# VH-VL binders against Coenzyme F420 hydrogenase subunit gamma (frhG): the designs that were tried, part 15

Target 1, 258 residues: Coenzyme F420 hydrogenase subunit gamma (frhG), of Methanosarcina barkeri (p80491)
Amino acid sequence: TNKIKIGHVHMSGCTGCLVSLADNNLGLIKILDDYADLVYCLTLADVRHIPEMDVALVEGSVCLQDHESVEDIKETRKKSKIVVALGSCACYGNITRFSRGGQHNQPQHESYLPIGDLIDVDVYIPGCPPSPELIRNVAVMAYLLLEGNEEQKELAGKYLKPLMDLAKRGTSGCFCDLMYDVINQGLCMGCGTCAASCPVHAITLEFGKPQGERDLCIKCGSCYGACPRSFFNLDVIPEFENINEIIANALKEGESDD
Short names: E, the ipSAE of ESMFold2; O, the ipSAE of OpenDDE; V2, 0.75 times the mean of E and O plus 0.25 times the DockQ between their complexes.

## First folded at step 3 (VH-VL)

Design k46 (framework fv_iscalimab)
Fold by ESMFold2-Fast, scan of step 3:
Order: C-alpha cells, then structure tokens, then sequence
Structure k46 (fold): chain C 258 residues (1-258), chain A 119 residues (1-119), chain B 112 residues (1-112)
C-alpha cells in the first residue's frame, strides 16, 4: 500500500507525546486517512502485540528489571523500518533515568535506560513533551522519505537529518550539546528555561547567557529538550521557514492506495 | 585575541555577483555561530544572515533571501557571503560578527568591507 | 518582524552634562523569565559597533559606570551620566527576542 504503518509504543514515562499528536486534530486526521495507518497504540487502539511498522514512535525509557519491556523494545526494532525516540525520556532517559518511578507502578530502586542503549534508533525528537507540530512534521517527512518522489525524499532527508544526527550522538544529553547547537549558533535568547529544567542546578545565567557546571551535569538531556531555540524547531533553516505550507501541500497531494 | 577580517568588497554593477569573506582567528571557529550585518552609507545597522557552527543551519533576512547565501569553511577558518542579483540598495559596509557564549549577542565585530552597487 | 524606534535621532551635549536616549519596540521584549531582550551598541566614527548594555540593564565588561540601561516591555532608556569626548558616536538599540534581529535607526551623539 502507499500508506505507511505508524505505531506508538509506550515504555516507562509520560504519555504527553501522544497527547500532543492527538491535539493536532486536522493533521492527525489527514495522516491517518491519506498517509498512514495507526497500527499499535496502547491508548488509541485495542492492539496487544507489536506488528510490522514502517515508523515506530517510541515514548519512554526502558526498565531493565521488566523483562517484558526489554523484549518489547527489541521486537519493535525488528519489526520497524524507522524507529523514532519520542521525547527526552526515550532519547536520554531524562528525569526517569534518575527517578525510581515512571508511568508504570514500579519499585523505587529500578534501572531505567533510554531506548538507544538497547536498540539502534534512527531519529530523536527530544522534548517533554515535543510540540504536536513537530511530531506531525516528522511523521509526514518520514512518509515522504519512504514513499515520496526524488525531490520529496531529498527534502525529507534534509529535514530529518538534524534529528538523525542527534540520534547518532548517543544517549547522553549534556549541556555541551545545548552550547554547540544553540548558544554558539547565536540562537540563545537567555530565557532561562534550560536552567529551570536542570534537576541538579548545573546551569546558571551569567552575562545574559547560560553557563554550565560540567562537574554537576548528569547528562539527562532535560535542558536540551526544554530549549525553545534548539534546531528541532527548524524555523532558522530557510528552506523550512514555510514548513506549514510544505506540509499542507504534501497532505493535499499525498499518495494513496490508488 | 579574537580577530575578524572581512574582504571581497568593491564596486559592481546592478545584477552582478560578489563574494565576501571573513577570516577568523583567536578562537575555535568551528564551535561558534557567525552573523553578517550591513550598514548603508549614512544609515543604520541591518542584520543580514546567520550560520550555525557546522554550516547545517542558515537564516537570511527577507530583504536578501533568495539572492544571498551565507556559508563557511571550517577547515579554512573562513565565513562567506555569496551575493547574487545585486541591487543598488545592497550598497553597504558588510560586517561579520561573532556570537559569544557568555557575552552579549555580538561579542566581536570585523572592520567591515564596503560593497558599492552602481552603474 | 519587530520594529525598533529611537528618539531623539540626534543629540548635541555640552561636555560633562548627561544624555538620555529612548528606544521603543513594536512588541514587548519582556520574556516570561522576567528579562528584557534588548541590547545597546555604540558605533564611534570610522569604527565597528561595540556592545554597551545587554538584557536591558547589564553593562558589558569594560564599559564605564556612567552608562546605564533601564526600562521594560516596549520602552527602554540608555543614560550617560556625564558625556565625555570619547562617547561621540551613534547609539543603537537591538532586540534579541526573535529572529530576524532588528536594530533601531540610531541616535547620533555630538559634543558642542
């Protein structure tokens, strides 16, 4: 079929990423109708097994002591063409790496890992939660990467490249990534969101800019995921500043079973 | 110390192209974003473009979008501005500017290079 | 785009007297964290711009105490408590809240 199969796989952590996608009512309806079938979702569909998927949106971190969760994430990798770590918990472990509870009812002293420590991940979408617009854009670009014409595949590859490169940097999100991707790019507004998000208070604002204390950083990625100016907004890339129009045109002229 | 040295300015006719360069020294060029800012003779400052540390992300002002392209070569420690389809209103001194990590938005500026677009 | 305006556009000051420059933005530069994303730059004759004030009121390193920035939201002021010959030049405010960054038209300060 011309439609891609998108699954949502929930591990430990907040379900805010799924809520964000659902909040984009018009975009979600079009994705489901024209571009994708939602085949696995713990909250939106009565499916209890992990099917074949073109794109798997995986939310949350993996509890090592939960053998079924470990097997589920490995099965997801085997059955998916593209695996997307959705949210900072899946990308870096975020606060769940250092807390002892999650979305599940779990003992206080369990080990939680980002999914990239157990399987290969193709795309990172950090955030807690990521915006519904970003989730929609990634889903549409993933569709175009798999089923688009040559120009659409090139555009989609270019759009997804920063998120794919982020996945290749690994599962440790440090203040240094914020420094190189935002602060040194001249994109930082000094808003303090990164400092407010840091669970160990490793970030202070000095001379209008955030400054990190390397020895205090636990590399959880919370600051990076919370930053409104990081590259995953993509409003600073000229070819994507009309992204809403690009997406609207793709939705209007998408491929179907015909 | 940090130095930024622009070059490539000159007199060109409308519709022609020109390429500006900014040679950097005194800091790790490959880890910082860079900007272009221009100033028409006797007029104020106007922001033109920005480029990320690795060259993957760029943004241009609406007045130059589609005509100007910012780029960089980290191996040569040089920032560029390719200016196509030049107009008389592009006549200005062009400055490259560095964003500082713990300092105000533009911590260092080059000396500027004059571009004159006239018949 | 955020539009920046300044007044006056030119000022002639007797040496040792104070000077005041106003800057207005078309939308609030006050962010939810309580900071105003406004910078002040000075361009001396024949020279590149240099920073004076960041985040509305933070004096840049090496800038004399006689320079001060104040204001919030859409109205900002740069004050020079005692103008000296070396302060001659054009002063620009710039918003740093969003891209594209935009400058005010500049205020030219001369000595009588």
Amino acid sequence: as target 1 above (258 residues)
Amino acid sequence: QVQLVESGGGVVQPGRSLRLSCAASGFTFSTYGMHWVRQAPGKGLEWVAVISYDGSNKYHADSVKGRFTISRDNSKITLYLQMNSLRTEDTAVYYCAKHGYDLPWYDYWGQGTLVTVSS
Amino acid sequence: DIVMTQSPLSLTVTPGEPASISCRSSQSLLYSNGYNYLDWYLQKPGQSPQVLISLGSNRASGVPDRFSGSGSGTDFTLKISRVEAEDVGVYYCMQALETPRTFGPGTKVDIR
Scores: ipSAE 0.005, ipTM 0.381, lowest interface PAE 14.3, mean pLDDT 74

Design k47 (from k8 with heavy chain S99R Y101W P103E W104Y Y105F; framework fv_iscalimab)
Fold by ESMFold2-Fast, scan of step 3:
Structure k47 (fold): chain C 258 residues (1-258), chain A 118 residues (1-118), chain B 112 residues (1-112)
Amino acid sequence: as target 1 above (258 residues)
Amino acid sequence: QVQLVESGGGVVQPGRSLRLSCAASGFTFSTYGMHWVRQAPGKGLEWVAVISYDGSNKYHADSVKGRFTISRDNSKITLYLQMNSLRTEDTAVYYCAKRGWLEYFDYWGQGTLVTVSS
Amino acid sequence: DIVMTQSPLSLTVTPGEPASISCRSSQSLLYSNGYNYLDWYLQKPGQSPQVLISLGSNRASGVPDRFSGSGSGTDFTLKISRVEAEDVGVYYCMQALETPRTFGPGTKVDIR
């Protein structure tokens, strides 16, 4: 039938991505019940068998010195149609242990890499953690991209394109991404969400404009992921202004028998 | 007009301490992180330390880590560098620097000379 | 730490003639967001450093158009199309990609 296999794969790192996905949301409950089978995987290290998946939501970074984890992430890519890097650790690596102002580990220490350094990633969702709404929207659009009709596939492709483009170029996770892609482009509306989301208080406002200390930034991507004017939220695309209605309509069409 | 004025330099013996100050004006000090950069006589520039806008977060270069501590007082609009266990190789002009919007240093103080000599 | 080198370490130029200074980094300064995190500073005799160029090629406010920056990754160049007497000083490149920030050794520009 119409159910797709959605896997949650946890590599390493401290993110609330699974909690965000499982948060009370009627649309997400409907998707899991009617349109998707969730393959529960606590951590990749806890599961010897990696199943076939249509969509893999991968959180956490990969320890380069752990050869089993490296091979497991490669097997995940091989067995998945769409790979989503979910959260800052998967997008940018282990930022809480070794990254402060973009510093890298020395070779004698364990190196924690973003999954995009080891495999091709289709979609980036940075944040610490990403919003439940964004995770739901990406999951639904991934479903429609794989199983929708031609109109739905076009809509899903249009919705996911900015996040797919970010996966291809590789986002830095730095406050500087917000500076150059949003603030410098005149898109900033001065809401202060970026400052409120910063776990290390590296961002503040002056004259309604964010000021950030890149040298102290841990590159978690939370400010960029939370920004309503960034490509990650897609609220600035008129076609997606009422995303809840779009999702509801798509799900009704999938149920059609009468 | 943005101004940064350093003070507190002088001649000091090895193993002693000095505290440098940088008085800022012409911008909202409490919203910007601040840096220290030094220059040994006849030598090039060396970055020393950075502090966040609220003082909750700091980073120091390896050459001074554990001996120097950057701090700030936003109510006095002043940046500090506490220098302990001074060595002859710490002899330098110390500059206070403000970050610009594209990561470069847009304003520098005039510098204060620290000479560590026996 | 990222190591920065410059060439030449000194040069003497006749006023009105062009000058070029090279800067190299031990690793790429091209970040995943597509920008090169390299800045150029000028320190005139007896003065504090002042910014000339940021992000490889962005000329700072008030800097004459005779100054230009180019390059990507590990190789960068600062060009002065017509050197003037006021351009005498030491030119430094600095990487702003990673903390700690690191400077090149400087290039001393003198007038003949």
Scores: ipSAE 0.451, ipTM 0.791, lowest interface PAE 2.4, mean pLDDT 79

Design k48 (framework fv_iscalimab)
Fold by ESMFold2-Fast, scan of step 3:
Structure k48 (fold): chain C 258 residues (1-258), chain A 119 residues (1-119), chain B 112 residues (1-112)
Amino acid sequence: as target 1 above (258 residues)
Amino acid sequence: QVQLVESGGGVVQPGRSLRLSCAASGFTFSTYGMHWVRQAPGKGLEWVAVISYDGSNKYHADSVKGRFTISRDNSKITLYLQMNSLRTEDTAVYYCAKSGYFDYWLDYWGQGTLVTVSS
Amino acid sequence: DIVMTQSPLSLTVTPGEPASISCRSSQSLLYSNGYNYLDWYLQKPGQSPQVLISLGSNRASGVPDRFSGSGSGTDFTLKISRVEAEDVGVYYCMQALETPRTFGPGTKVDIR
């Protein structure tokens, strides 16, 4: 059958506070494991064995003072065909990355870096935490991008493009992502979830529309991950209307030769 | 009322660099996203890059990614496009264009500046 | 990337007669909020592009009412009810649903 290696990699050392994401994502891995052709390879704090992976879902940021964690993330990149930064900490770091409200990096002190500062990352899924359905869809689509037939590769490329483009923007996720991708595109509904999700209260609503305070923004991407209209809203693309059925069909044992 | 004035175009040899500027007036520059769009001689419009209102987010078309960098200076009310490793296919009129805070389109365009890449 | 196509690529019309330009997108531009993220631009000879229609059907300020946009999803039409000499130029559709923004190849409109 088609067996794919999907690893859930938690960065060790200085990422202890982010381990709660691992429990949520283990539930997602069990859901994927209900499909007959999935094979899991889970790496956590045991850094001695980083296996070959088709898709690595990496959560947590990297502490520069932890030399072993830096080597682990580099080894993960070498052994993975596709690397997904999972969660706002992996995409954008955490509060300790920045001084003075997110404007100044302090790499000379003990700090936590997003994984994209150390390795190339193919796909970003910001959020605290991102939805299990989105994580599942991205993992399967990443696999299809590598191993699918021509039609499946095209579909997977279309699905992943917004998140791949987000990774190409780099390791600073801020309220400006909502301005550019959602508000400036006319997609904002004024729901206020971005303001509610902001850990430093950098977003306020004026006349039902969000406004960001640049000086307070720690560039964590949480508002973007919480927005129902972010990620170019993958669920309204016609090719993905039946995304659950598409994924289920792709994971069946039946496959074409060659 | 709204004005966008491009400058910095000229003739350069392949492999060289050029920096374009777009001076804005007549609106609050720091609250709007800005774009670069180009048009090769006798060809259609090709979108090049966008930058968020505060300069923290950028996107570049695949054809220029890694060679061109969009930037802005809100204190100088100016948009920039740094063009490195220029190729003959980059020959075009380069327009800067404005998007709005909740606008869905490119509502104002500059007059364009011609960049010619030839040996 | 969303691919935009236009038809016809060239159109010559008798003054005062109507003109119609079609635009097709490789994926739906209709969002769950009910809007189509499709814009129309006009580039007159020797001039910069200017916006005509936004969100499929909304005329930009200062644009004459002889211009109208229609369509939904993947198929859009720009209509000029009575073409005048000042309407000569190249018409482009552009999708604004996602980045990168992509333009159609353009339709050249000329007078007989």
Scores: ipSAE 0.000, ipTM 0.371, lowest interface PAE 19.2, mean pLDDT 74

Design k49 (from k8 with heavy chain K98R S99R P103G W104A Y105F Y107I; framework fv_iscalimab)
Fold by ESMFold2-Fast, scan of step 3:
Order: sequence, then structure tokens, then C-alpha cells
Structure k49 (fold): chain C 258 residues (1-258), chain A 118 residues (1-118), chain B 112 residues (1-112)
Amino acid sequence: as target 1 above (258 residues)
Amino acid sequence: QVQLVESGGGVVQPGRSLRLSCAASGFTFSTYGMHWVRQAPGKGLEWVAVISYDGSNKYHADSVKGRFTISRDNSKITLYLQMNSLRTEDTAVYYCARRGYLGAFDIWGQGTLVTVSS
Amino acid sequence: DIVMTQSPLSLTVTPGEPASISCRSSQSLLYSNGYNYLDWYLQKPGQSPQVLISLGSNRASGVPDRFSGSGSGTDFTLKISRVEAEDVGVYYCMQALETPRTFGPGTKVDIR
């Protein structure tokens, strides 16, 4: 019951599909190695059994032309207790989401969907890519939410709530999410990446901060996913100041005394 | 339930002022741009004004510019339209509308009738 | 200002038959990002307007598949594949490319 089963799932695409994120997880594995945790790395294109997982970290969007990938993501949901959409492609898809509001009747046309359109998702971590440390923290906290004691479950719930609330907002990202989660929280650095990423030019900078007429927002999530501060800086929350120590202690709690 | 409810309409004489309110509920008002649209009796829709989510950007139709002012109070979850120097041509049902679904006006109020007559 | 026109201004349709409404803009609504900033709205008798289509061809949530929007630039069409009694009302196109927003004059649809 005290073993952590964390899977890192890479979506496979259609022939010519470029939304699959195939990066190595060496940093994540090294971070968890000292704590004797189990880390599974899955590529859905591989010929292998999808194992039961406590937490699945899923990268990439799903190409509808690849029926095996669609089936595999559904199997991943069935085998996982908590599903985390990792990265902006998994959370929001691509600009191709724009066509989902219209008629979708061209079976020859390649379509890319965020994973939340095919399965229920518990936690969103937008980013291109998120840091390995944040990924580790979310994965461990998700496990503690399932298998921790009552105090650990409360702590994990508090840590994950912002990202779980983000998942509950669905697969449509909007400038309003950026406003609420970053700008109004004082986390904005004024870098302008959100304005540069907006396909409908809804965002402009004034006095170093993004401002926009929401009238133009098409809810594609590009600005939120491109923002380097779109995650809460959990290190500034007093309860999580010692996050590394909290993680280490939680991972050792189930060990028997020598 | 997501809804917008207008109030403040009524009968008023030319040259007078009137303030319309639009109370929002069921969504995070402070994150949406809001619009006013009017419809004269038996006529089509006419766009009146827009205000950004934070109130920093405002635009008014030329027919009302200098006389009408759109504003909002995010703490009260309310949109306003201050109408000065009213003309008989301003007689209309006034709707507030939320700009939402793929940029369209996805939520509309029920409208409030403003009649400007002597 | 961008001027919007609609044709026809009035249309009577037999239930179950198709209907087509045209909308024209005085300037192209196709923006440099590839999107047409045109919306379609329906106002049923005694009710507030409701959204049907946004960005030229994207159906709003809850809008039946029988409604479709097409066109690009200055010429747009709203089609209803099978008109039903509940589709009676006035249909408006609106450009959302520039401020001020401007509506077409409306097309009144009645059942024959």
C-alpha cells in the first residue's frame, strides 16, 4: 500500500503527427531514486502491457487518426487512480481546438485533442515543459492524496487544489485563467510571452503587464501554456517552504524501523 | 445558473439621464469583457458599448459617444451604462451581454426597456 | 465602420425544408491570423438573442447540427438543413473584427 507507482506516459501520434513529446525523464528518475520509489515510463506506441498506476503523468495530445493511441489513453485512465495532464498539449491541445467548436465531419483531416476530451483528468500542469521538480512534487502529492494518512491527505489536497481546479475548468484555456492565476496573484514578470503567443492578438502589454479585451479571446489556452509563471510558485506559500523535506519525509513514513 | 439581469429602465423625457445596471451571477464576472446592445421597437440589434474585464478599456458606438459611459464594479458583480442627454432615438430595449464562447455573445440578459418621450 | 447587409430580409419556409441566409460585409472579416470574425445570432419572438455560430463556422454549445455557417472574407452564409417550428425568429450576423461591432439588419424566418 506504501509503494508509489508513478507512470510517465508519452502519447504516440499519427504518421507526421508532431504533438508527441519524446524527452528523457532522467532528471525525474534521479530525484526519486534516493527514496526508493517506483517510476514507470510508458510510450503508448510500445508493444507492452499498460500497468496499474497510482499516478499517471500524461504528455502530449491525441491524434484521432491513430486509433491505437485513442484506445491506449482510455486504458491508461482505467488503470490509473489519478491522471495528470502534463504540459500544455495534454491540457489544452493545440490551436486545432478552434475547429472543435465548428463542424468536425472530415475523417481524412488530422485532428489533435487534449486528453481531457477523451478521458477524465484529475490534475493539470501546463508548461512547455514543466520543471522536473514540479513534476516530482505533483506526482508525490497525488500519491499522498490517495494513500497517505489523514494529515498527509489534507496537505496533498491543499498543494494540488489549484491544479485540480484548473483541470475542472476543462480543456478550454482563456486569458481569464492567466489573469486570475498569474496576473492578479502578483506572479507576472512582464515578459510578454502571452501576448506573442495569442493567435487573435487579444493581449497587449501596458506598464509591463498584459492587458486585453477578452472580447477577442478564443479560449485556446496558448497564453496560459506559454506563461513561465502559469503555475503557482508553491515555494512562496509558507506551508510548502520546505517542500523537499516534506516529500522526503512522506516517502520514508511507510518504512519499518531497523 | 449563469445569468445577467438588467434594471434601471423606464420612461424619461428628452435631455434627461438614466443609469442602467446589469447584475451577473453564476460565473466569474471579473474575468469577462461585457457589452451593451440595444434594440429599438420593431428594429434590429445595435451595438452600444464594450468594457474590458478590468475596466481599463472602453469603447462606445459613435451614436452614443460623449453621452453614454459604460462602467463596471467587479466587487459588486455589476455592469453599468450611464446615459446622459437622452434622445427619442435612444428608445430601445437594452441588453447586457457577456463575450464568451469562442468570442461570441454567449449569455444575454432579458433586456430592460428605456422609453425617451415627451 | 464595417457595414453588414443580409439577404433575404424575410423568408418563409415549409417545415423540414432547408433555409439559407446570406450576410455580406463592406470589408473583409478575415484577419491575418486566418479567422473570420463573424457571428450569427437568433432572436425568437419575445426572447433575447442567442448565439448560433461564432468565428464564421463554429457552432455554439447546444446548437443543433442542422445549423451551419460558411464563407470567408466578405460573403457568409447561414444554412439550416431542416427548418423546425422552434427556428422561427430573426437571424442576425455580426462582425467582431473591429470596434464598433456592427449587426446586419436581420432576416425574419417564418413557417409556411
Scores: ipSAE 0.007, ipTM 0.408, lowest interface PAE 12.3, mean pLDDT 74

Design k50 (framework fv_iscalimab; at its last look DockQ between E and O 0.69; V2 from the best seeds 0.00; counts 0 for: pae E 2.8 > 2)
Fold by ESMFold2-Fast, scan of step 3:
Structure k50 (fold): chain C 258 residues (1-258), chain A 120 residues (1-120), chain B 112 residues (1-112)
Amino acid sequence: as target 1 above (258 residues)
Amino acid sequence: QVQLVESGGGVVQPGRSLRLSCAASGFTFSTYGMHWVRQAPGKGLEWVAVISYDGSNKYHADSVKGRFTISRDNSKITLYLQMNSLRTEDTAVYYCAKRGYSYEPWFDYWGQGTLVTVSS
Amino acid sequence: DIVMTQSPLSLTVTPGEPASISCRSSQSLLYSNGYNYLDWYLQKPGQSPQVLISLGSNRASGVPDRFSGSGSGTDFTLKISRVEAEDVGVYYCMQALETPRTFGPGTKVDIR
């Protein structure tokens, strides 16, 4: 049964653009295909016919020079009940704001925009790439928020709240967001992943703690998306200690075959 | 405890070059981005340039871009400003400055400044 | 670039009287984390600048409580509740939200 309409929308790159988007579609499809009897999975190339969806997982940033991509993202918002920005490129523009070739007479951010600059986004899943488990969990919880029973809606709301709050902060990803959400909360483990991920070398460690130069920060969100502790906040909630079992049971509701 | 000591200023003719130095002490120099700020005689403060902790990334104000280059030597705990094609408008006291700890963007310490006079 | 303006550009204060300096930015300095990236510096005659107030309202270490900063977005105020002789100098506001950093033109404070 196709009770859950979950679409995976991959934003196309602009013709002539020098920035490539990571393709993690196969990983997501594999997870969703394991539950094919309950889950409708769709991947969109450069087609204009975007179906109605309960949950749209939108990957990649939008190249403004690609008129079709701009139309596709706007149609996705119109046809989806919940829009999830999947990955740091969709949330913050990520590496798409970093120049890798000759772009003459234009700022990087005007060529490639995070999707939230063009449409309203309900949920952020930052990452480079996001874990397949987190993607699955968010997609299922978003569906349960819409169509679940009262208990399931409450559980889904608790699970998604941090990621919904993140979406409300907007499309400018700064190491200062990492400081606020992770370091100031005592969650930082000193792994240095944020420093290693910074394409402009604006972050380093002193005594195991991240330090940064706002003046050199291009606000691409790579550091926040790469932080393992940002994702694992959700796993600390007692109700979600058994998350894999909760998800499996929800996906098999009404299914008679193995 | 923190000290920043600038040197290298002097009187030079237009079109010539100077290299300023800023010797740092009292903090972990290699983990901080560093800045140059200048002040023309009787005028206000003007930000000049910033450099990343490892020297791999730099930003220069439009007024000096292409003529000035900020650099650093972490082994010598020293910040530099190479000034080429000097103009009379570059006459100023040049300060080096460091930001506050962690993500604090304000300048918590400034050097005493070194005077550069560009005069024909 | 963000343009910073100050008013007044000069003022003379009788010792013990209050002083107020305004700073305005051409665009909002309030970031999504809730902080205003606006700092105040004092340059005493013959000395290097020193920070007085950071992030709009946080008094720097060692700065007397007679100094206070307020405001949000585009309009900021530095107040000195009772001006003392040692407060003579030029006061600058600076935005640290965007690169390049920009300073106001300065306000010269003298004692009558």
Scores: ipSAE 0.544, ipTM 0.848, lowest interface PAE 1.7, mean pLDDT 79
Fold by OpenDDE, look of step 4:
Structure k50 (fold): chain C 258 residues (1-258), chain A 120 residues (1-120), chain B 112 residues (1-112)
Amino acid sequence: as target 1 above (258 residues)
Amino acid sequence: QVQLVESGGGVVQPGRSLRLSCAASGFTFSTYGMHWVRQAPGKGLEWVAVISYDGSNKYHADSVKGRFTISRDNSKITLYLQMNSLRTEDTAVYYCAKRGYSYEPWFDYWGQGTLVTVSS
Amino acid sequence: DIVMTQSPLSLTVTPGEPASISCRSSQSLLYSNGYNYLDWYLQKPGQSPQVLISLGSNRASGVPDRFSGSGSGTDFTLKISRVEAEDVGVYYCMQALETPRTFGPGTKVDIR
């Protein structure tokens, strides 16, 4: 059995993303039983040094004044094949950057940076927290990308591509990302989830479509993470059934908990 | 059509307060953030403040921060600018401005403006 | 804050001739989505500003095709192919990439 090594690296954050991952219940157990070993997680294991990992799930932002944290994130990149920014804090700074100052950071908040400002990140999972399902699916797809057959690797690549592209865009997640990836692509269904998720009320609905205020957007990425269509772009949609089938097959009994 | 009508301008002494209003019509006011922009006589345009669609979030330019407060009453379809501790440099025509549809950041409509003169 | 500059600050043009106004920003206005967040406004004498060009090159509704915007990053240009009497006023560029919004100093356009 070729199980991959997964680590959860907690930087500066609330641990809400890990909790969301845990909310997969039997799905998580299935992953740990058949597909992955959790080799690092300070919350769950007394392992002090960062080991070699296939996938690093990094939660939280990095405080620049904490030199140990800065070294840890660099070490994480060095020791990991795939680095995943788990949650909007890791992706964009989110609450750690903006909670006290609104759109403009106070000087003290500038000390906290998304991990992409310090290391190369392969995959973004925005959200606060991301949905358990999305985290699970990314884990499964990461496994298939690394250990799957050629067909599975191809499919996993397609699935992860939007999230990999997010990582390439940088460490700002604005409503404009939804405009670009969802609304302008005709994928918006007017559900209002993005507006509801916005912590600064920069998004509302009119005529069944999101209305955004750029001047008030703090670029936290919450709306993107919350949108049910953000990760289903035109490249993924044709593979939707195949993707779901593969995930279902991989999880078997785990799918019943969703 | 969209209309924005500013009022409340006048002549005041330094240190005094004034409240401007902008009455909106012709669009769904409660779904748009609104802005104030001012223009000193014979000078250029200066952005002043923005308020979210529901009034819960605001941002003010540094030049007016702590003195001016943008607010709104969606039930009255009116935007406000409370100006306290007025200074001579605050003398300007004050415009309310509406952003474009969707995520359009440009101002597609402006009011006629109201003149505020601060003089001793 | 992003600092905006314009050149020239004043321009006198013969009707029917072309005009060109330059705008420069202290930092790039090109966002990751591929758009330049630069607008052009015209303020005619005694009137409120009105949008001419958005996102660097998008002509606003009702704006004549003699107006065009170009440029990317930090350098932008507004062109009027044939200046008309109604084009008299002050032209402002504005960056909308970051808050606070900031305007150029304006370019006064008059006709001979």
Scores: ipSAE 0.774, ipTM 0.906, lowest interface PAE 0.6, mean pLDDT 90
Fold by ESMFold2, look of step 4:
Order: sequence, then structure tokens, then C-alpha cells
Structure k50 (fold): chain C 258 residues (1-258), chain A 120 residues (1-120), chain B 112 residues (1-112)
Amino acid sequence: as target 1 above (258 residues)
Amino acid sequence: QVQLVESGGGVVQPGRSLRLSCAASGFTFSTYGMHWVRQAPGKGLEWVAVISYDGSNKYHADSVKGRFTISRDNSKITLYLQMNSLRTEDTAVYYCAKRGYSYEPWFDYWGQGTLVTVSS
Amino acid sequence: DIVMTQSPLSLTVTPGEPASISCRSSQSLLYSNGYNYLDWYLQKPGQSPQVLISLGSNRASGVPDRFSGSGSGTDFTLKISRVEAEDVGVYYCMQALETPRTFGPGTKVDIR
């Protein structure tokens, strides 16, 4: 049972994505006992220089005026097999796009950039914060991708593909992307969460479907991360019970010790 | 059918104020952002301002920022443009415009326009 | 702001003949979703503008098949396969990628 090396790298973020990871509670303890070593996390571990990592979970955007942050994100890419943009701030900029004051539609990158503008990123986990379940599932699938047998690696690849595809598309989280991935695919549930999450009130509902004013959109990615269907992967549906059983069995063994 | 009718244009001296209205019908006004676009006589089109569906967020072109204020009253189904500190350069026909369904950004309906003339 | 240019600024066409209008932007209008945020409008004499083409190539409702849009990135073309008398007016391209929206200077189309 080989463990993988996971780190949490904190850029310009509120720590909420790390708290969401921690909200896996006993499941997190089991993961750290059996599957992963937390080799870097300034708030949870005593290691204070960026080490070699299998998976780097990067929270927050990068402030260009902070020379240390710029060097740290580059070092993180160099020392990590897999770099994960954890949360909408790392993926798209999110609230840090307002850093200039006097808020403007469609801000240009001046001071705070999503990490993908500076380094290659392998996986996005959008959300502010992403759910504890999503972060947990990505961690398990990253483990299987690195340490699993051929069948497990194939399953992990299928699971991660939508999130890897997000990383390939870029660092702008427009309402347009939600329309393309969810509404136009017929996956919308009509719940209105995207409208409620929009900080500039560019989104509302009409006839049970989102309506959007692109001219007011700041490309922050908040709506995408809030949507429960934003990365629904139809290719893994035949594997859902197997995936759920693997995760449940891993967590069940940890809980039975308590 | 969708209809947009502007009113409130006229002749005013520089430095004075004027308020334009746009009466809307034929669509669910309260779910659409609304825009003002202007055209100086014999000239091209210039975008002026946008307002969110609920009026909570607004954006104005730099040429009018600080002098013009877009607003709306969803109970009266009316869009407004308050024009203060008018300049001769503001002389134009002012159109209100509606974007397309869903997230489609083009202006699918325009009003007939109302003429504002700013001269001494 | 994205600067839009058009060529030619004026065009006189024999009825039934084709016409072509170019529009160029100072930066790419192609977004990562594959759409070009470029629209075409016609303003007939004494009328308000009306949309002809959206998102680079999509004809608006009620627009005749003789109008077509093409191009991507920074260079776009509006073609009229056979110009009719009712096509007289000023044609504007507009970018909708960034706020403020910006228009080209217009192309006046007249019939000989």
C-alpha cells in the first residue's frame, strides 16, 4: 500500500478550500493514515519549504506584486506530478478579480491571476469552496491514477477527464461556459443556484432556465462552481456503483476504528 | 410583439439635464438587462450603458460616466437614462435596446429613438 | 476597448450583384467556447438598426438567406449574394466580447 505525497499550497485565498478539504473529518484522517502523506501545508503540517509532491492542491490566485508567491507557484509546478487548481480563485480568479476597487465589468488581469495564467495546471476543482465530497473524490482518484492497477487507473482517468478538460479550456469562467456544459447539454435542474451565486447579478431565471447578461459578467467562475451538474461525466455512469463502493469501503474501514 | 418606445428627448442648453424614458412591452422586462445606444446625426453608433435585470448593477461608457445614470422601474416596465451636465457632444438619437434570449448578446430589438439636441 | 474597423466605408452595387463587407477587430473575438462574439446590423434610411448576423455567422430570425457571415478571430466578412433595393443602408459590425461594446464605423451600401 504505497502512499502518495499530497500538499496544500496557499496563494491568495481565504483558506476556505482547505477548510472544505478538512470537512471530510474522519475520512480525511483515514486518507492520511492509509493513502497519502500530507507533506506540505503551512496551517496543518510543520514542513515549510515546497517539497516534491505527487499532488499539489493549490488554493487561491497569484498576486503578481508578491514576488515570493510568483516563485512559489513556479516551484510548485516543478516539484509536483499533478497540480490541482483548488477552488474558483485558483481556477478563474473568482473574488480576487475585484482587487482593483471600483469594480468593473470584465476586469483585466493586472495584479491577481488564476494560477493557470502562470503555470500548466492538470485539474480544476471549481467552487467557493468546492464541496468536501468533490475534493475527497478527486484525492481518491488521484491516488488510483498514481498507484492503482491498470483498471483503476483507467477508471480514475475517466472520472478526472471533465476536470482536466476544464484546465485545458483556460482561466475565464464565463456564464457562457455554464450554458455550454450544462444548459445546452440538457443537464439543468432549474435550481437557480447559479443566479444566487452571481456577484454582479448577471444571471436570473426565466421559464425554469438561466438567463444571462454577458456585458455584466466578470468571468469569475462562481456560477460554474456552484452548479451541481457542471462536470457531470456521462462516460462513467456504468462505473458509478463501482466508484461509490470503492470510496465507501475506504472510508468505512477508517470509521470502524472509532 | 416586443416593442420599445423612447421618449423625453428635446433641445437643451449645455450644462442642463434631461431624462429619457423607454417604455417596454411584449417580453418579461424584469428578466432582461437593458441597454442605451446613441447615434450622433450623420455618425455611427456608440454604446452608452447597461443595467442588470433588477437594477442592482450598472455600467456606463467612459464618455458619459459620472454624468449619465441608467435606471429602471420594473413595476412600470420602463427604462430610464438621466442625463446631467449635458455637452454638445451628447447630441444624438438615443435608442434603448434589448438582448436576445438566454445569453445571446446581440440586440434583437431597438426602439425608434428619441433625439437629444444640446446647443446654445 | 476593442477597436473595430470596416472596409469599404462606402459601396455602390448593381442590383442582383454580390456585395462583401469586411470587419476587423483589434483583438480576437473568438472565445474558448468556440463562438466569435461579432454581430452585424443594418440601419436602413430613417430606421433603427436591426440585427442581421449574430456570433459571426448565425442569421437572425427573418433575415433572408442572401446574407451570410464568415470569419474568425480578428477578421470577419458579411456577404450579400445578390443585393436588392431594400438592402440599402449602413451596415455595422459590433463586438460583444467585452464591455463597452464597440461598433465599426459603418459601411454605406447604395444601389446604382
Scores: ipSAE 0.484, ipTM 0.785, lowest interface PAE 2.8, mean pLDDT 84
ESMFold2 (binder alone), look of step 4: mean pLDDT 94; pTM 0.953

